# VH-VL binders against Thioredoxin-like protein AAED1, chloroplastic: the designs that were tried, part 6

Target 1, 196 residues: Thioredoxin-like protein AAED1, chloroplastic, of Arabidopsis thaliana (Mouse-ear cress) (q9zuu2)
Amino acid sequence: AITGASSGAGIGKGTADSLDTVKVLDLRGNEIPISDLWKDRKAVVAFARHFGCVLCRKRAAYLAEKKDVMDASGVALVLIGPGSIDQANTFVEQTKFKGEVYADPNHASYEALEFVSGVSVTFTPKAAMKILESYMEGYRQDWKLSFMKDTVERGGWQQGGILVAGPGKDNISYIRKDKEAGDDPPVEEILKACCA

## First folded at step 18 (VH-VL; from q3 with heavy chain S31R G57D I102Y, light chain S30K K91R)

Design s1
Fold by OpenDDE, look of step 19:
Structure s1 (fold): chain C 196 residues (1-196), chain A 123 residues (1-123), chain B 106 residues (1-106)
Amino acid sequence: as target 1 above (196 residues)
Amino acid sequence: QVQLVQSGAEVKKPGSSVKVSCKASGYTFTRYYMHWVRQAPGQGLEWMGYINPYSGDTKYNEKFKGRVTITADESTSTAYMELSSLRSEDTAVYYCARDITYFGVVTYYMDVWGQGTLVTVSS
Amino acid sequence: EIVLTQSPATLSLSPGERATLSCRASQSVKYMHWYQQKPGQAPRPLIYDASNRATGIPARFSGSGSGTDFTLTISSLEPEDFAVYYCQQYRSYPLTFGQGTKVEIK
């Protein structure tokens, strides 16, 4: 199924309901209700395919470039990945991502948000080109993370997306589900959703 | 400005308990983890545990498990460390120190420390 | 637990000299931090994540290393730099500190 960006009235409550019982792990292993991430603040939440994904790292980077704008607007930058706490910590170590990072080893948020999954949406010609471009730009995939058991078990086919939510658990103003690997929205679209 | 102010020095008998307070100011209390670290006279630093003031989640050094309790009061922006069954070896300066932000900037080290509280355990 | 071994235990130097402090971990560490402690004071952050200066830390302080071997360098010692330096790991619990290196005036 083709997914895209959705914004407007009504999307917040439905999405919020689906996430009501979802918990993620902080870098110390504490369970956090995912909705708490935007309960008292607005947040841009990037869902990564996995913590070793080069395209995800590029996305993290271009979002981080706008962190000053987000900070000025009182908006938190958050990244969630489907790996373990160790993978999340490795991601932070390697990328020096300055936003908040959480792990969802059970893929509960990904399931709740109904992100797409499949080989055909991961290995596309367009994705291949984007991967190449990412490498040319200096980004690298962590193959060790990519080949970890949990990633392998999911086949690495899980896609992510972008969520803008808060303040308030039910205040979800923007959701974009990736159609394929590297399906990044223009950063301006995200800024419009979070910080306009 | 960001500041952690701890309670005053304590003199305790062996077997008793001590509760040290750490009042935070200048920042949102619930956004930062609070660690407790002690230092015996002339010795190095020993990590005791931390609390997430937002969730109340705690992590303890197993060395102190069963004797140490870390709590936080959001209404007063104060963290507490209680150590029971005190021994002479517990004589030390106890520090609170904030760490990584739960909501906001990401830090991975103890960036602000209290002034320390001397706890002396003697018969 | 991860044991951090600092060396030397004591480093006697004069102002203006270069100080090199070592911290060795018993296993690979992802996050290594350095703290400075002066007599009668609480520790303060110096270096975080092996090589980043904490806020307000002068450029003469630098950190390097990865895996199990980490180094703190003071390029030119100032009088206020004579203190005890601790490394600390955040790889696993319990969090642990090195035993400290005392930098003292020669």
Scores: ipSAE 0.014, ipTM 0.571, lowest interface PAE 9.3, mean pLDDT 88
Fold by ESMFold2, look of step 18:
Structure s1 (fold): chain C 196 residues (1-196), chain A 123 residues (1-123), chain B 106 residues (1-106)
Amino acid sequence: as target 1 above (196 residues)
Amino acid sequence: QVQLVQSGAEVKKPGSSVKVSCKASGYTFTRYYMHWVRQAPGQGLEWMGYINPYSGDTKYNEKFKGRVTITADESTSTAYMELSSLRSEDTAVYYCARDITYFGVVTYYMDVWGQGTLVTVSS
Amino acid sequence: EIVLTQSPATLSLSPGERATLSCRASQSVKYMHWYQQKPGQAPRPLIYDASNRATGIPARFSGSGSGTDFTLTISSLEPEDFAVYYCQQYRSYPLTFGQGTKVEIK
């Protein structure tokens, strides 16, 4: 497993091999091998905790502010969330996110990448303060999505991360596993990994 | 102060039903899931299900399919568990327990428990 | 369904002794909760997420483990610690508890 941020070439073959059988759903419900998202182009892939999460909606917004920089570098912006395609479509409708969005209802990508999970990393003082800050900035939790059975069945304690990969299915150059809810890297770190 | 207060002990005949209440106070009732857990005499804990008091959505242990109904009344901050077609094996203490619930997501960490309600099924 | 097997079934110990309680899952779980129950009382939250003490739980209680094997340790037993202890998994439905370990006065 990889804890914290890793940058540069050489993230192991074991990580790429763990993704060999992982598929995600596009917004129409078609199964897509996850490595296809960066096979032919570099991509910044954000893994949300869930589609209704206020912290994830703020992260999506700050990444989208840099979409022009990513486009200029030939880099795609992708968001993957655990949950149904209906939840993913609701997220897009509510946030107007400019990147690509995919659903992973069985959280297979999260397991394969060994993202952190658990009650103790979800309920932290830092996460609580970041939620308050996000509300002061006008972001809101979608309580309907947060109470969806799919989110509830996962237990809501799944954390996410950020991946920079491609071109090439084995070319994972940066992975950051969130240590707790709302654990955002500085956006400059992501831009250095994708676009420097 | 967060508290869950359950209805009193009941004695029931086989084939009847029982409805146990759980009144919540000291917190916003609709923001926390509520679990029901039972414990037969001299035995361990058995999860029965939960309710989302905001939406009314429930999840049940399939062992009890068709016999358990969990409901919630926001206006009185009270959750209910009804168990039908009672058998002598249903003799147990029934607990309600609050899920700590993190911004609408169930966590399965039961931080506050009611005092328990003994239901005795005797012919 | 995930079966949790606790061992030993009973620990007979004196105050001041160290108690070690085991919980084994039938398949890998990422995290585990622990509860304490005294006679005539509701269960009390003790440890969440394998190793984090619940609010108001004294430092003599600690938890550890991952995967299939989890441990609750009471470093120096106090008279109020003689009780039954349950583990609980939250990986999948139905939620399940171990059968309990009774810690009793020797």
Scores: ipSAE 0.000, ipTM 0.548, lowest interface PAE 10.9, mean pLDDT 83

## First folded at step 19 (VH-VL; from s1 with heavy chain Y102E V105L)

Design v6
Fold by OpenDDE, look of step 23:
Structure v6 (fold): chain C 196 residues (1-196), chain A 123 residues (1-123), chain B 106 residues (1-106)
Amino acid sequence: as target 1 above (196 residues)
Amino acid sequence: QVQLVQSGAEVKKPGSSVKVSCKASGYTFTRYYMHWVRQAPGQGLEWMGYINPYSGDTKYNEKFKGRVTITADESTSTAYMELSSLRSEDTAVYYCARDITEFGLVTYYMDVWGQGTLVTVSS
Amino acid sequence: EIVLTQSPATLSLSPGERATLSCRASQSVKYMHWYQQKPGQAPRPLIYDASNRATGIPARFSGSGSGTDFTLTISSLEPEDFAVYYCQQYRSYPLTFGQGTKVEIK
């Protein structure tokens, strides 16, 4: 079985070096070095499974609910998804996410951060329950986004995570890799990392 | 219950085409990818390709890309595999198999299989 | 393509015995599934992601492995377990299966 997620302060040098070469796309298609997202500011960075993912949307929502706290602390809220620019834009239009959104169509950041992947971490009873809960709470899967070619070709079993970093490219203060779909940390844990 | 029911056995001449159907029931057809896998007599399994019934997107084994066409009809919850330019080596049992698709993403985990369709190619 | 080599080709055992099946990949794979096929039947899922039992699969079936080497184990063979077993990788296209291991009654 795929081993669980890791959580803690900081990342290995190898991971940091890998991230230094990673670029993501803003909503206009500009390439942005991912480390620039927290070079001059602290940022909470949420990595989505994909832009249509209901669980990811729920995560985005509960983070956004704390954006005022983040703003007060000078912390940026960032979401990165492994889809196209169009998918990212669609995500923003649908969710009205108030944070920054970037696309990583090459999954370079996901690979660099070594997020877990696998069928076993996607198809779990717990994940299923989380999905149901999400729906009960009013969140919805966007199936059109989910079924887009650039999304499906990834394999579908890629998981995300949450990163708190900056100021400073190498200043990674918090990383949580999802063990399975819907493995959201308590928001207080994130706030403690970013804003305490 | 979830099941896949395939069309009956076919006997074809070399150079002809065959189209095998796979009717799905017991689940939302468009939310799961459909694979096609064949098995020659006494041989192992060979992946041919899959289709996303929602978008119509396909992925083929390059071995068959020039000859295989996978389609899906949402209205009838039926997937099709057409193989053209048949040769004796194409004699096999052809299976459709559902991919346990999560959030529209293919997992390559085939949890439900059709009963298979024997296609015999002989002169 | 990634070639999966299963061994042994045939495994002759008696009910109650332990069966160990090997699947070796020509290159490292992160993901491996196992299927069971009984004579005259379609394959059915057995193990997914190397070590997870599919729905309805008895506890006597277990999978392990990583990289290039994967193993399917049947702790104590039941009469219904005599079948052909296939491993399948999904690291890269095309998806490929092993040639199969036949577990037959001794």
Scores: ipSAE 0.142, ipTM 0.731, lowest interface PAE 2.1, mean pLDDT 91
Fold by OpenDDE, fold request of step 26:
Structure v6 (fold): chain C 196 residues (1-196), chain A 123 residues (1-123), chain B 106 residues (1-106)
Amino acid sequence: as target 1 above (196 residues)
Amino acid sequence: QVQLVQSGAEVKKPGSSVKVSCKASGYTFTRYYMHWVRQAPGQGLEWMGYINPYSGDTKYNEKFKGRVTITADESTSTAYMELSSLRSEDTAVYYCARDITEFGLVTYYMDVWGQGTLVTVSS
Amino acid sequence: EIVLTQSPATLSLSPGERATLSCRASQSVKYMHWYQQKPGQAPRPLIYDASNRATGIPARFSGSGSGTDFTLTISSLEPEDFAVYYCQQYRSYPLTFGQGTKVEIK
């Protein structure tokens, strides 16, 4: 089980094995083994709660601000969300996210990585403050996406995380499982993991 | 029709307190945050704070150093702003303004304003 | 606090002319709101999130800008447009307004 934040060599094999059969969808609907995203390159992979999530959009934004650093290091920026291909495309259209975006409508990667889910980890005082801050900064929740059937059925309680992996299927150097909504690490922590 | 109706003008002595009311109608009172903004004569606008009438949560401009208290009464759909330890520089028109709250989150966009309440502080 | 500086302080124009109002923030903000206040009246919303017209606001009003620089434009002034205009930020507490730009008739 992946809990909290972990980094270092030797922890990637078990995680990689858990993801061995996991597929995600690109924006065109092609089925992609998730491990192919970092098989031949290094990648920062952000797992969103859902494509309409304001906190996720803020995370995407502050990661995207460092894309030049990632590019200089040959590191791909990737976002995965648990919605449909249409939701993923809507996300890209709305946010103009410059990284790669993939959909995981079956939540297969989230299950494999054992990301946290629950009302109690979504509605916390800290999360509430983070949401307000996000709104103050101009980010907005997309409620249409948030109220999609698949998101509603999941309850919107799914949490995400951040993975740094590659090159190599088993080369996972950083895993952070969000404890609650808005549980974002300092961007410097991500840069250290991917680009140092 | 959505409207905010405020209490009448007040004349106060320095050191006293004033409590201004803002009665809301035409919408669900507890679904929208309420801001208070004041304007000294011939001056600009100054944000004082807001309240979530549903939860009672408040945020204040720290400039007032605890002199301001914002409350809400759901039963009467009325928001209140109390300012204590009044000074001459507190002379202003005080406005309540509804936040165009989005699904329980404050947006900081004030879409409906009360008519204003003049508070005069003089010896 | 974030200081909003509006310019010019006063803009004297005739009906039919174009009005351009500036609002500069002391630090970067994503969006800006604009309000209109006529003499003896409460402010009313004009533009929200930099470029969206409030309900009932005529098309001659437009907003633009990003970062620290925002602009309110009135393409052709009508007699009822002569008023004071305020910008407002919500990037951080406390919420702050600009000092206002008075659009007056020449």
Scores: ipSAE 0.017, ipTM 0.600, lowest interface PAE 6.6, mean pLDDT 90
Fold by OpenDDE, fold request of step 26:
Structure v6 (fold): chain C 196 residues (1-196), chain A 123 residues (1-123), chain B 106 residues (1-106)
Amino acid sequence: as target 1 above (196 residues)
Amino acid sequence: QVQLVQSGAEVKKPGSSVKVSCKASGYTFTRYYMHWVRQAPGQGLEWMGYINPYSGDTKYNEKFKGRVTITADESTSTAYMELSSLRSEDTAVYYCARDITEFGLVTYYMDVWGQGTLVTVSS
Amino acid sequence: EIVLTQSPATLSLSPGERATLSCRASQSVKYMHWYQQKPGQAPRPLIYDASNRATGIPARFSGSGSGTDFTLTISSLEPEDFAVYYCQQYRSYPLTFGQGTKVEIK
């Protein structure tokens, strides 16, 4: 399992340099250097476990609720998932997410950011309760997306996180690596990082 | 490939017991709940219960009034359903079915089914 | 227990026709699953949570509904679609199935 740390601080230059080699795909299949997403603007970037994940969808939703605040501050809301372009499009269709969505089928950004991965950090009592809460709130897992090749290849154990970066490729001011599934920070923490 | 293979057909006398096995392969056995569902000839589907193979926790349809026992053996990735005090009305095809379990929570969505086991109860 | 009543009991149609199957619950349920069963085979998942197609299920299958009324629709029947269809609820224990709708060739 890949282990990582969670912090509200920026990342080192080495990590930023690693990210500079990473490309993600937009919904049309165009390759985009990930650092270009915050090169000329500030961005809140949410990294999903996978596009079918109920916890990820809930996270996307509570971030989207603050998009007006982000917009007012000139901050872009971005979601990146480890699935295919088709999965990304399906995610947008199903959730109507208003932010920008990109696919990283090779998990290159996840590796560069050293997000954690493992069974022990996915299957926890706390995560289970978070799933239950999500279901009670009306969110659902998409099992079709969850069982697609891109997700299955990683065993479904990949964790995500939240990044606040830009303007400037190397200007990473906030990173929170999820310690386990459902490890969501308070939205106020994100707003403080991006928009205060 | 995920697969559930059940034991062969059984012929039983009234009052006896039957134990049907369901061997799972292609996935981590203990991470998914296992349901049992039966179907009488020409009839619909009836839920009997489920087990969490990891914890051994079970839930039963109370209709069976304690006659059904569901167990699991992690070492062999096999689930079992035992039905006691058999009656002619228990004649049915019995199915095991995997629950798409997430984070240890049962979802009640049965995505993979065994081939079924015919149990005939006759005097 | 929650009783699920499917209608019609039998639906006789020709290939290419639209099939509409109903499932009514005795109590309100938020979601419903649907299964398909062909003769001599085990059931297989078709629709989960009212409107989501299971893996490998063609687009001609769709589900809808809320509360007590749910519908399975096959937009254009294929020869392989002639089977029995069951709805299933998980609102409360015990889990229950409808009695099934048989879609047969006319």
Scores: ipSAE 0.020, ipTM 0.608, lowest interface PAE 6.1, mean pLDDT 89
Fold by ESMFold2, look of step 19:
Structure v6 (fold): chain C 196 residues (1-196), chain A 123 residues (1-123), chain B 106 residues (1-106)
Amino acid sequence: as target 1 above (196 residues)
Amino acid sequence: QVQLVQSGAEVKKPGSSVKVSCKASGYTFTRYYMHWVRQAPGQGLEWMGYINPYSGDTKYNEKFKGRVTITADESTSTAYMELSSLRSEDTAVYYCARDITEFGLVTYYMDVWGQGTLVTVSS
Amino acid sequence: EIVLTQSPATLSLSPGERATLSCRASQSVKYMHWYQQKPGQAPRPLIYDASNRATGIPARFSGSGSGTDFTLTISSLEPEDFAVYYCQQYRSYPLTFGQGTKVEIK
């Protein structure tokens, strides 16, 4: 299990190698090598559990809140979710997320990055408390997306993470793999990694 | 085309109830919260509550506690707001309004509004 | 309950002038929404999350602010801009609106 955050020179080499053949889909369905997302610019890449997840939607919102800081630093905001391009487009329509969105229907990036998976890390007391807190803040789960066949079959128990990478395909300067559902890093940690 | 069409104007006596309907079309009814907002003549806007049409979950402005009931019927894509124990100060235009943000990122931004239903309470 | 106080209550201006509308919250809020309402019509979405224009809203409308102080600016008034403007918070329940600022022709 590789959990927690790492940062610094040279620590991204092994992770970059694991992504060498991974492709994701843009909203039009074109295959894109995942490293192209940061080859020519730095990017903060959030990996969602799935497109209907309330905790992931809350994370997307708090990252988007800092988009002005990222833009000022020349840093792109990217979200990757497991699922179809239709589910990704629905996410964008529902949330008005201002970053770039990509789909990974085969979970290839999640497998390559070895993100945590399992029922015991998805349904924890901590996650339950964070879901309650999110509902008190007005966030809501999309139960229709959450129960779509592709979501259930491909990653209902899947966890995500956050990656800061680029410019350059091998330049991964920060990676955080969620230990359990709702395991958000402090936003300041991400800003320090991307935006000094 | 996204549209909310409300029932017609009502004239009611104090102490009675009114039930206003709001029929949605042009979108998936159960994926968006529905708010109810009222506006007394010549006055500002007052939020009454919302419903999640998928789950039936509601949230009410405590000011109306015990007097307001918001419901939704998926089969007809229609939301309802019932206000009981009517008083003269309940005279207002009642609006239904769709929340733009689906279940994960509620912004409470009301992007599509019904045409409004005037409810007049007088003896 | 968060009270939103809009200032001024009425803003009398001529076409082409700059309008500045203020909305002050009784406690810190994260973001503010703005709506425009013309007589006999439902409110129309204008600005969401303090600074983002709704679909179809012209660039002369802009929003700014944070914490307790929020501003709606209309850089050069057009005849169709004379209306009542409402701010709305979503920091806590109940959702509340300001009392409105009427922008009227001088």
Scores: ipSAE 0.000, ipTM 0.438, lowest interface PAE 15.6, mean pLDDT 81

